# Ledger of designs, part 4: VH-VL binders against UPF0173 metal-dependent hydrolase Caur_2542

Target 1, 243 residues: UPF0173 metal-dependent hydrolase Caur_2542, of Chloroflexus aurantiacus (a9wi57)
Amino acid sequence: MATLGRNVTITLIGHGTFHLTTPEGRNILIDAWVDGNPVCPEPWKARVRENLAAIFVTHGHFDHIADLVDLARETGATVVCQYDMVPYLEGEGIPAAQLVGFNKGGTVTVADVRATMTTAHHSSTIYENGQIINLGTAAGYVLRFSNGFTVYHTGDTCVTMDMQIIGELYRPDLVILPIGDHFTMDPRQAAYALKLIGAKYAIPEHYGTFPILTGTPEALIEHCREFGVTTEVIALKPGESVS
Short names: E, the ipSAE of ESMFold2; O, the ipSAE of OpenDDE; V2, 0.75 times the mean of E and O plus 0.25 times the DockQ between their complexes.

## First folded at step 1 (VH-VL)

Design f15 (framework fv_felzartamab; at its last look DockQ between E and O 0.14; V2 from the best seeds 0.00; counts 0 for: pae E 12.7 > 2, placed apart)
Fold by ESMFold2, look of step 2:
Structure f15 (fold): chain C 243 residues (1-243), chain A 122 residues (1-122), chain B 107 residues (1-107)
Amino acid sequence: as target 1 above (243 residues)
Amino acid sequence: QVQLVESGGGLVQPGGSLRLSCAASGFTFSSYAMNWVRQAPGKGLEWVSGISGSGGSTYYADSVKGRFTISRDNSKNTLYLQMNSLRAEDTAVYYCARGLGITMIPYAFDIWGQGTLVTVSS
Amino acid sequence: DIELTQPPSVSVAPGQTARISCSGDKLGDKYVYWYQQKPGQAPVLVIYQDSKRPSGIPERFSGSNSGNTATLTISGTQAEDEADYYCQAWDSSNAVVFGGGTKLTVL
């Protein structure tokens, strides 16, 4: 298992939900599918709630926000999201003081993290009471920690040339990206995305949770060799950490 | 207001074929995954097949793989189930059921049709 | 590959609380859905995502899911609640799994 050596601990909670401990010891989540997540280990359901400072939301699909309202209300964590999601979340019971809404290209500081919202090419809707609710546009995040370590979480997306620009501007050390195919890029497209981004490390996500998500880390690694990509792929199992 | 109406059920001999239809109204059909669920007389519910909103992905229970084909025509707001090589154990009321969203995630059904009876018997 | 087990029947007096269980290995790690089916009718979704009610479902219906067991609870049970009740979860290999059903009788 690779060692980052940067005082950042990254744990796959399951599917597309990640827990990070920052260099200053602050706990954050990226997305919020925990309690009902079929691959989330039981101990982590309680542990994600412990001293949670912030939740960064990539988009409004069920498999990314199913537990968001409950977690935010239970923990008092700041919820960082696309601006157009704010009225919906406030109406669902998240106190306005906990909500930080912004948009693509903007940067906010929450906890000890500078977060820049990026493009992602994906839909963002949720079902509620027989209705499909539009929750703005999908997003990714460049997270810059106080010690300079930089994580680019692409969100759910296809491969896009914007990733090259993001790689050049922010020089992320680590990227988190989907490989599941069908709803997101497949492993071959993700390997090309890693070529565009140029990070030292990659953590694949959003694969294997459902039968239709057929991508594998092994396929990603093979396609990285095909494209001459030297990024080190760190395939975490749910509940596993790298630091 | 929101409505699903099945048709095409009937009596068929073993080894025969039958095509079920489900007409949808009152909602944006292409925004929802659609499913077939069956219930044998006096028995419980059994999921049969599902299809994504676009029709690009299809799913089948093991008991029907290779014999049944799900499809949809979004221009006609209609879901189909082509049933081939029918067996006595396929005798059931077949329900058309709407998924909760564009994909099969989450796997649940908020709107059901009235069902159409398929009887496989000599 | 989850199997959902329900009691075949549950009886309650009118006005009392009915509890219908649904058991499966690590079921608390999954979302559970509940359907009501009256004789000769299609099923109706009464609980989704463990504990949420669709609009139009009476407040006396509630749900919980923890450990290996999900429970549908009907407080102040009424004669019209007499029906078959099915729990349902997903299985990544088979997509959808239903419990065998529970007949609720209001005596």
Scores: ipSAE 0.005, ipTM 0.518, lowest interface PAE 12.7, mean pLDDT 90
Fold by OpenDDE, look of step 2:
Structure f15 (fold): chain C 243 residues (1-243), chain A 122 residues (1-122), chain B 107 residues (1-107)
Amino acid sequence: as target 1 above (243 residues)
Amino acid sequence: QVQLVESGGGLVQPGGSLRLSCAASGFTFSSYAMNWVRQAPGKGLEWVSGISGSGGSTYYADSVKGRFTISRDNSKNTLYLQMNSLRAEDTAVYYCARGLGITMIPYAFDIWGQGTLVTVSS
Amino acid sequence: DIELTQPPSVSVAPGQTARISCSGDKLGDKYVYWYQQKPGQAPVLVIYQDSKRPSGIPERFSGSNSGNTATLTISGTQAEDEADYYCQAWDSSNAVVFGGGTKLTVL
């Protein structure tokens, strides 16, 4: 396993859900599909609830927010999301004091993390009571920790030139990006994304959970070679961590 | 009481077509992915097809892809399976099964119907 | 692709513990589900997410999953537990995959 040496621990919970421990010892989630996640290890169902300070939500699809409301209620964690989600989450019973709604380009500080919401090319809707509910648009995050470590989570997205902007503006140390194809980038697109971003490390996500998600870390690495990308790919299994 | 009831099974010749139905009751039908699982006589279980709660996403086993079509009418609480170009190996009891806990993607099944027999024979 | 392998049959005396294995490559990294099917009946979910019991399933049913093997355990096996048991998980190519099934005989 790779060693980041930045006093931030990143754990893949499963699919598109990640658990991070900050330098201050606080725990945060990126998205929230845990209890119903078919690849989430059983011990982590309880662990994610321990000292949970915040949940950063990329978008509203079920495989990212299925356990959001429950986790927020159980832990009191601050939910960080696009402004469009706030009314819905309030309707689901999350107290307003736990909700931080902002928008793309904006920055908030939660759990000692400076978080900037980024663009992502994807949708953000749920189906409920016979209706499609609009929860805004898909987003990513640039997370800057107190020690200067910077993580760019692309969210669910296709490759875009916006990634070059983010790479240049924030100089992320590590990028988390989807490679599963069908609903997000395939491995080749993801490799090109890595070329644009210019991060030292990458963690692929959103693959292997379902049969239709055919992308693999191996394919990503191969295409990185194609594009002359030297980013180190860290393929985590659910429950595995890097720090 | 949660219940699934299959119908439409019968005898059909190879190359023929058949449409199965599954009537759901006792739960919010549109909130669950629905599935067809079949079992050949004396054999094991085989997943056939799945459909999301909204009906916007469909999934098929390779063995039936291009021949079978899954659909649903949420206003009638009914699941369908249109089977075309039927083969002898399609002979099985076909079960309607509710997806466990997820509305979009079938991954497990918590409620099953009694099944309906489809026999493909010349 | 994942393939799930079960023993074709397992026999146990009444009151003894029955163990049914389900083997697959890195199966411990995925959730496994177990179904019970009695003759002439539809399958019944008896274990979900490796080790959880649905409502109405007796406590004598338990499950575990680690490494390459999931196990369904029936403690204090009763005559009524005689049935076929199927394990199930996800597959990278075929969506939902079932094991071949195990016939449990209570002697």
Scores: ipSAE 0.016, ipTM 0.534, lowest interface PAE 7.3, mean pLDDT 92
Fold by ESMFold2-Fast, scan of step 1:
Structure f15 (fold): chain C 243 residues (1-243), chain A 122 residues (1-122), chain B 107 residues (1-107)
Amino acid sequence: as target 1 above (243 residues)
Amino acid sequence: QVQLVESGGGLVQPGGSLRLSCAASGFTFSSYAMNWVRQAPGKGLEWVSGISGSGGSTYYADSVKGRFTISRDNSKNTLYLQMNSLRAEDTAVYYCARGLGITMIPYAFDIWGQGTLVTVSS
Amino acid sequence: DIELTQPPSVSVAPGQTARISCSGDKLGDKYVYWYQQKPGQAPVLVIYQDSKRPSGIPERFSGSNSGNTATLTISGTQAEDEADYYCQAWDSSNAVVFGGGTKLTVL
């Protein structure tokens, strides 16, 4: 593994799913697409289930919640999500005691992590059993760990000037952001987002899983040069970690 | 156009010190992680040390930890390697190498200098 | 934790395909990079991130990486391709790790 020196381990499970271990040794997920995820390494299908304390949900699309209900029920993990998602998830069989619903601008503490929900410009609707189900609006998270290390996950989004506000208010050390194009930012928009945020490190995600997701870390790095961005880009392959 | 030029190599006795410099030109120096890679005569490549674009993160091979210090001066477009407590096995050509893009630590080296020879002998 | 193993030498006739392997435990889970070094010269990056070519590198150079082995392939090998080739990956213990190098001889 590459070394951050921050006593937080971050692993790309694949596509949009991340596994993090806190300074206290608590395991958390951001989004939950594992079993059907074509790029998830086989050993990590079992490992994400070990001592899982919480799952933070950015939005309700299939490639972010496909395994959410099953993982939550199996592990007892607390599911942290936008308020409007709570009735749907309870109806799908997640016990109410495991659901923590809140909204953009708000902060909750789960698994020793202080989480603030941020804005993201994306849709959050699914089509299921002949019904159109609205799961609120897409979100990102600022996760502040006990030692002050701060991670900003933008969620699925286009670039927005709101990212500058998040950078100024929370001063994230590391940002996780999509670069795949088509459904999210392309690498050039992502580089501009890094300019707005001003974080020391960045981990790109949401690319290469399907042929249409054409963004690359190399293109992101080129556009960071274009914009004079000094953020260090950490391009993880699925199953790789940094700590 | 993009160029890296090493200097500071030479003959030194065991236990001695040397400081290597690498002058960069043709690109925005502060936007790239920089590295030192060495090659002993007739042997393969060995990564020695790396530094992030901002200088906030530094990395060292186990063989040099505690003896070598990597640093950079972005206002002068210059990379440094301070080498202390030198040993015979540190004898090598030392290359300055630019990381492939802006990374915490580079996964590749796209531009290399010509190298500077460091000989440690009694 | 990973160590990269390359054959010390590979020989090929002009016009034939050369294949240089680089082996390491679960290497396919990491990005692999390939460098060409001619006598008295600095290394040159010929393949990055397993299979991609930098600008200026001939199309006859290609790469792959799966399981435990990455391979550099040179199709229609030319005399000018005679050189030492090094693979490289990221390792948690030492950050950057290089293979021992392969001397490619073109008859």
Scores: ipSAE 0.006, ipTM 0.446, lowest interface PAE 14.6, mean pLDDT 88
ESMFold2 (binder alone), look of step 2: mean pLDDT 92; pTM 0.943

Design f16 (framework fv_felzartamab; at its last look DockQ between E and O 0.01; V2 from the best seeds 0.00; counts 0 for: pae E 11.2 > 2, placed apart)
Fold by ESMFold2, look of step 2:
Parts: sequence; structure tokens; C-alpha cells
Structure f16 (fold): chain C 243 residues (1-243), chain A 124 residues (1-124), chain B 107 residues (1-107)
Amino acid sequence: as target 1 above (243 residues)
Amino acid sequence: QVQLVESGGGLVQPGGSLRLSCAASGFTFSHYAMNWVRQAPGKGLEWVSGISGSGGITYYADSVKGRFTISRDNSKNTLYLQMNSLRAEDTAVYYCAKSRYNWNFPGYYYMDVWGQGTLVTVSS
Amino acid sequence: DIELTQPPSVSVAPGQTARISCSGDSLGSKYVYWYQQKPGQAPVLVIYEDNKRPSGIPERFSGSNSGNTATLTISGTQAEDEADYYCQSYDSSTPVVFGGGTKLTVL
């Protein structure tokens, strides 16, 4: 398994939920599908709650926020999200003081991480009692750690030329991106996204959890070869970490 | 106002066939996965089959696979269960049940509305 | 494939707390749902997503789920709570799995 060597630990919790430990020892989540996530290892349900400082939310689909409210209330973690999610989450019982809502292009500092919200092209809704509730637009994040290590989490998205701009401006060391097809990029699109971004490492996400999500890390690697992309693909199993 | 009404139950001989229907009203039928759940006399609940909102994805319990076919007609707000090669152990009350979401959301596969059921009796 | 085990019966005096267990491998990694079925009636959802109550379900009903065991708790049990109770969960390949059911008797 690759070694990052930058005092950041990245763990796949399952599907699209990631746990990160910062150089300062702060714990953060990206998205929040944990307790009901069929691929989340049991030990990690307790571990994600330990000293959790922040939860960064990419969008409002259930496979990304199913446990968000419970986790935020149980841990006191700051929830960092698209501005338009704030009223919904406050109505669900997250104290306003825990909510940091902002928008694309903005940067906030939470848990000693500078987080810039990026574009992503995806819907962001939930069904509740037969109605669709709009939770803003999907987003990605550029996370800049205090020691300069930079992670670009694309969020759920198709490939877009904005990724080239993000790569040029932020020079991320590592990208987390979906490869599952159907709702997001397939492996070929994701390989092209890595070409646009130019990062050293990539961690694929959002694949294999359901049969319809047919993308594989092996297909991603093969298409990286097709496009001349030298990004190292780190395929984590749920509960696995890279540091 | 949300309502599910099953029909088509009755007495049938072993090896026979029946088609159950479930008429849905009070919600946008095509947005929800639907289920058949059965309960033999004096026994517990057994999930039989499920179908996605579009009808494109179906699931079957091992006990009925190859014999039962679930389908839906979204233009008529109706769920169906075609039961072939019926056996004595298929004797049960069959419930139609609405899932909260499409099958693409495994953490939300609970049944928030149930019909009153229709009795299928396989004489031996 | 997950298998859910419930005790076949639980007896409680009126006003006492009833606890109905549902056991399965790593069940705490999944959501659990609970249904009440009174004699001659269709099942009714009483708990969803481990610990949430649908509208109209009395607040004496609560749920928990951790490790290998989910528990339906009825505080201040009333005669009308006498029913069969079923837990339900899922795994990645099987969308609906029921427990065997528990008969709650209120005497």
C-alpha cells in the first residue's frame, strides 16, 4: 500500500464516507453514512465518533447524509456544508453554532483545515413523506492541511473542465473521486478527471456498494494507462487506511 | 389517504396459479419500491419479493424464486404477483407494502404503508 | 446473508418496561426497523432507522441498535401494546430480512 508520509491518515469508512486525521490529530469525516452503511466495519462505527471535530458534507443524498444529524448531535462536531443545507439541518436539531454554511469558491477554516468549496455536477435532494426536498447543489472540497498536504474530494460528479482549474490553482496531492458509474463518473471518465487534475494519488469511491455501481479500481487503472495518467490509484477496502 | 388494496386471493390446488393485484392510491406510485410480504397462519412475516419504482430491478426470496414473478403497471398504479407452481407452504395472507424509497437506497428499505392482505389457500 | 433472531415471547405487567431483542451478526452496522402486529391486523411500522418514531406512535416506544443487538423498548407498557413485534434489516444483496417475531403479552 502507498505511504503518504504527510501526517494525514485517510480511511474509507464505506461507499462515500471517509475519516481523516489531520497533522494536529484532529478527526474529520467527509460525508456521513455510517450506522446503516452495509459495508462499514463495526469497529469503525464507534471510532468515527471519537474526538470528531468536523463533518464536511458534499451533498444531501441519503447515502451521504443518512447519519449526519445523529453524528453531529452525539459528537458536537462542526458541520461544514453548502449554505442551503443549513436551514434543513437546523430544523433537524443541529445547533446553529455547529453549522458552517458557505458556498462554491469560498474558503473556511475548520479543525485546522482550510476547506475551499468547489463545483460538482450532481443533484442534492432527499425524499420525505413523498416530497422532494432541495438541499442546495452538490459540491466538492479542496482540503488544505496545515503542513501543505492537499486533498481534493470531487464529490459526486461527472468529469468537468473545472477540474483542470482546480488542479492548476491548488495542485492537490491526492484526489478522492467516484468511479461507480450510473449516478457518477464511470472509471473512464474518472481517469480523464485525473488527467485534468494531475495529482500524485487517487482514492476511488462510490463503487460496488450496490450491483448497479459497476466501476472498479482495475478499470480506473487501465483507463489511466489509456490517457497516460501516472496518478497512483490507492484502492482502499472499507476500514483500510493510508497514511 | 395513502391506500393499498390487495385482491386475487382464493383457494387453489397444488401446482396451480394465481395472480395477486394491489391497487395503490394517495401517492406517486412510480417513485416507490413495492413489496409482497406473506404470513402463513400462526407464523411470522416472510418477505416474498420486491420491485423498484421503475420496475427495472426485482428481488425474490429463495423460497419463491423461479415460481413467482413480481411486476407493476405504473400507468394503472397497480402492483402484481404472479404465483405459479403453488405448494401447500405458500398458503398465507399476502400483504402489499410500500417502501419509503427506491431500491437504490438500502438503508431505507422499510415498509411504511401496508395493505390489509389477501388470503391464498393451497389445498394441500 | 444476515439472520435475525428474536425471543419467541416476552411477558410484562402493565406499567413495566418491555424490551424485545433482535440479534444478528454486526447488526449495529445496519439500520433496524420494528413493526407491531395486533391480532387480525396488518403490521404497523413503530420504529425506523434504529430509534426514530413515525408520526402517531406513542413516545413510550423507543429503539436502540449497537454491536449485534437491536432492542425495542416500551416504557410504561399498556394493555393495547399486546401484539407481535418484528424486527427488520437488510444486507447489500438482500433488501428486506425479518426476524422471527416476538409475542408481547401484557398481563
Scores: ipSAE 0.006, ipTM 0.509, lowest interface PAE 11.2, mean pLDDT 90
Fold by OpenDDE, look of step 2:
Structure f16 (fold): chain C 243 residues (1-243), chain A 124 residues (1-124), chain B 107 residues (1-107)
Amino acid sequence: as target 1 above (243 residues)
Amino acid sequence: QVQLVESGGGLVQPGGSLRLSCAASGFTFSHYAMNWVRQAPGKGLEWVSGISGSGGITYYADSVKGRFTISRDNSKNTLYLQMNSLRAEDTAVYYCAKSRYNWNFPGYYYMDVWGQGTLVTVSS
Amino acid sequence: DIELTQPPSVSVAPGQTARISCSGDSLGSKYVYWYQQKPGQAPVLVIYEDNKRPSGIPERFSGSNSGNTATLTISGTQAEDEADYYCQSYDSSTPVVFGGGTKLTVL
């Protein structure tokens, strides 16, 4: 296992879902595609449910929330999401007491993590019974842990100058960002995003799950060189961790 | 030409400490992850520890976690291995080995250049 | 952790083809690397990414990876090829894992 020496363990569950353990020993998820995730290792399907304190939801697409309701019910974890998603989740049977709805620019403290919702350029909808359900807009998170470690998860997004603002305001130590192309940034866009953010470490996500997601960490690294980006890329396979 | 030269090996008692060094030359040191691999007398290769090019990411085998610390000084082109609480089973030739890449990229941790090694003997 | 299993020894006559296997769970989905170590020397990378040869490695060295077994093949084996050979791969918990090594004897 890779070690950053920051007492926060980050594990790629698969695609866009991550499992984190805080310095306090609390477990949190970013998004929730686990049981139906084709790249999620079998042992982690059970592991993510152990002492799960919170689920931070970036947006409402199926490949990010397919198991959200089930996990929330099974674990009692606090679901942190954009306000627009709260009524839908209540309708799906998640108790109001488990829901923390806020919006971009806002900050909440959940599981000893200060979480600021960020902008992301992407959509957030689901299709049920032939209807499009609007779940707000796509978002990212800046997660500040009690020991000062700061993680910026961009969410599903294209590259934007807002990333420079986030880089300057929060000085994230590590960035999680998509590189799969087609539905999110390609590797070159992601490399430019890293240039704007200025973080020391980056974990690419949202690639390789399906053939249509053609971006690769290798391509990201090549384009980082193109833009003079010195960010160290940590390419995790599903089930792999860094701490 | 790329060259790695280990130093610091020697005889030490159980429970003792030792610091190994590896001097690198012939390549941009900070652009590559570095590794320590050891080989007990008459035995096979065992990966011990690794460190990314920037030094921000470290890796350890379970057998040495909590006892060994890998570090590097890129300004001096030098890799280090601080070994504490040494045990008899730590007796080995310790090789410094350069990885092909400097990023944590699965499948690309292989080592394309090796030093000649330095012998560490832990014995009472 | 993944375990890589190699035969302890392989013998071959000069000019014949030597094959050294390396087996492990799900090894077919991972890259395998091969190192040669001659007596009293440091290991030398001879195969990377299953079947690629570093510069300076003779063409008689080749690698393959199928199923859960990787194979190092030395065609037209020469006396100078007598050495220990180690396969290497990785898993989700350990970035570098070595096989137990194979002693190749050229008869």
Scores: ipSAE 0.017, ipTM 0.537, lowest interface PAE 6.1, mean pLDDT 93
Fold by ESMFold2-Fast, scan of step 1:
Structure f16 (fold): chain C 243 residues (1-243), chain A 124 residues (1-124), chain B 107 residues (1-107)
Amino acid sequence: as target 1 above (243 residues)
Amino acid sequence: QVQLVESGGGLVQPGGSLRLSCAASGFTFSHYAMNWVRQAPGKGLEWVSGISGSGGITYYADSVKGRFTISRDNSKNTLYLQMNSLRAEDTAVYYCAKSRYNWNFPGYYYMDVWGQGTLVTVSS
Amino acid sequence: DIELTQPPSVSVAPGQTARISCSGDSLGSKYVYWYQQKPGQAPVLVIYEDNKRPSGIPERFSGSNSGNTATLTISGTQAEDEADYYCQSYDSSTPVVFGGGTKLTVL
């Protein structure tokens, strides 16, 4: 129901998966947990596959990549990820021509979006067939659209002073950040992150999916008041959009 | 003292247009989300529309989507409601109401200060 | 998606405790707000965030919210408390959802 007026539609698919439509009408995903995601609305399991141009991967944990290989193979979407993930994903069956590997500090252009990979303080390890596979380090993204609208997705992370640098260099209009606690920032830490970044809007994510993820948007807003943060919090439930 | 003063109400024919204004004083207007809430004669409260402190985020009740536009001019401390394609069902007292905080989260659009209301009558 | 249900009326004798309910699915996971409206007047916020009282609201007003039901409680009800009472909550897509209102009569 909220409107930004920036000609980019952002939909929370559920948990940590986001669907965005660019000013040109191109569809992109940030992370890919859809089919097995219990909070993903049923209509969005089909919709996410429509004209999917690219998938941006923050890190290799199951709740962020469970449907990545299948979606990439089905749709032909370009998979944008940390360089160290490329050999693993090619081995899982994604054609090399669909893989764009780069690293933190670098920028690539995919689906008319200029994407810069940012730091995130989190792990990026998976367990398969009795083997521990390290897929590099967790990342976030600054996505700059053709009209100048800029979204900073922090990825899964704790709060870090590096967020102030990202805010100053890229001046994001909107931040997507986790508030679930336990595996990521709690709401108080997320409020402090918003103080460092200085964006006008924020969409919280990675909460409420499991009982252990106890952070709430209400708590985030209370702590924003505590820190004098003027960022406007847009709490989307799965399937809801802002544009 | 925080005050909200509505104006612009009156009698209008179905299909007509009307613009309501709300003059705010006694607080930093740009720091607070604002709302329009209406009440038809003898009926309950119905939330119509809300707008963030910056004006960047707006919300509308399904009954008014596409017909009403909420806006604000922070340099003039004034909230507006542009009402188009008016229907008899839009007849109500329209209240301007201040949210306690400036957050876009739905819970923070609750209203701590209300104006006196302005009557809009849509009749032939 | 949330719909808030209130009883249309509640009657109490002066000095008795009035309880006005507001029911909605999983309402206890959200904040609830309460307004008092006297005839010909604008609503007045009497409880915010489930159980907090604004400055100037008498201590006899209190609130609770658990499970599917929020309750506005007025202890030692006085004649001046006779009014319509509205609960309010929200969901992620709808910032303001009002209950249908309860007319409190002090007999």
Scores: ipSAE 0.007, ipTM 0.447, lowest interface PAE 14.4, mean pLDDT 88
ESMFold2 (binder alone), look of step 2: mean pLDDT 92; pTM 0.940

Design l01 (framework fv_olinvacimab)
Fold by ESMFold2-Fast, scan of step 1:
Structure l01 (fold): chain C 243 residues (1-243), chain A 122 residues (1-122), chain B 107 residues (1-107)
Amino acid sequence: as target 1 above (243 residues)
Amino acid sequence: QMQLVQSGAEVKKPGASVKLSCKASGYTFTSYYMHWVRQAPGQRLEWMGEINPSGGSTNYNEKFKSRVTITVDKSASTAYMELSSLRSEDTAVYYCARDRGYSYGLYYFDYWGQGTLVTVSS
Amino acid sequence: NFMLTQPPSVSVSPGKTARITCRGDNIGSKSVHWYQQRPGQAPVLVMYDDSDRPSGIPERFSGSNSGNTATLTISGVEAGDEADYYCQVWDSSSDHVFGTGTKVTVL
């Protein structure tokens, strides 16, 4: 199993939800699909609630925000999201004092983490009570920890040349990216994304949750060889961690 | 053009095993689930099991779970179904079929192999 | 275990309308798909997600799904429509379930 050696623990909760512990011992989530998530291990349904400091939201689809309001209200966690989501989330009952809205290209510091919002080519909409609510545009994050360790979460996206810019500007150590196909990149497209980004490590996500999400870490590794990409693929099962 | 080509007819004795193949062409083999469905003469279609060719994960109909094994050879774009402890009631045409579904609860078979007749007789 | 029941046979005259039913408990909450099988041939998908037609399937084929009954409707029936028809759904406890099949005879 790979070790990062950077005093940051990354756990795949399942599908697109990640739990991270910072060098300072702060707990954060990227996206928030837990209770109804069919691949989330039972112990982690309780554990994500322990001393949760912040939740970083990539976009507004149900499989990324289903538990967002409940977790924020229960834990007092700061919700970091695209500015246009703020009125919706406040209307759903998250106190304004817990909401930090910003936008692509901008950087905020929350839970000792310096977060830059990046572009993602995807939609960001929720269907609720017979209404289609647009929650802005899909995003990813570059998270830089206090010790310089840098994680790039692409969000849900197709491959884009902009990933090369992110790689050159932020020099991420580790990238989290979808490989499930259908709604996001397939493994071959994800391998090409890794070529553009140039990170040392990659954690694939958004696959295997439903039969339609057919991409696999094995296929990703095969296509990395095809493109001459030396990024080490860390295939976490739900509930597994790397640190 | 998308195509699924199955192996030829088999004649087996009761108690034997049979292993059938299904070779895919014209699409990315690892991007779609592959299913096996059988049909006894004059009877209904009956789902046997599925495989994700990418990771090799399988799911089987409880009726066949103890006797059926589905595997893939990714390099050859070929799926296999092995059925053990054959009985005369296993005499049927066996089909492979590709799953084209695109959301949870929406799974349908858009391309089918030509079928393989397996006859089990003493 | 989830079950889908179809009538064993339907007879229809050329140019008339055939209706093939598929009955299952609360089937209207599921996505229903339909397959046509001619003698000695593999099944062919003719309808998916209740009412969507695959490329190459004539507009004469339509579908509906409500309550406990899904229906495949073939208007202006032609001799070439004579075949066995099977409905199919996915169920979380039973996985992929096929109907009992309906033989459509064009007289």
Scores: ipSAE 0.000, ipTM 0.408, lowest interface PAE 18.0, mean pLDDT 88

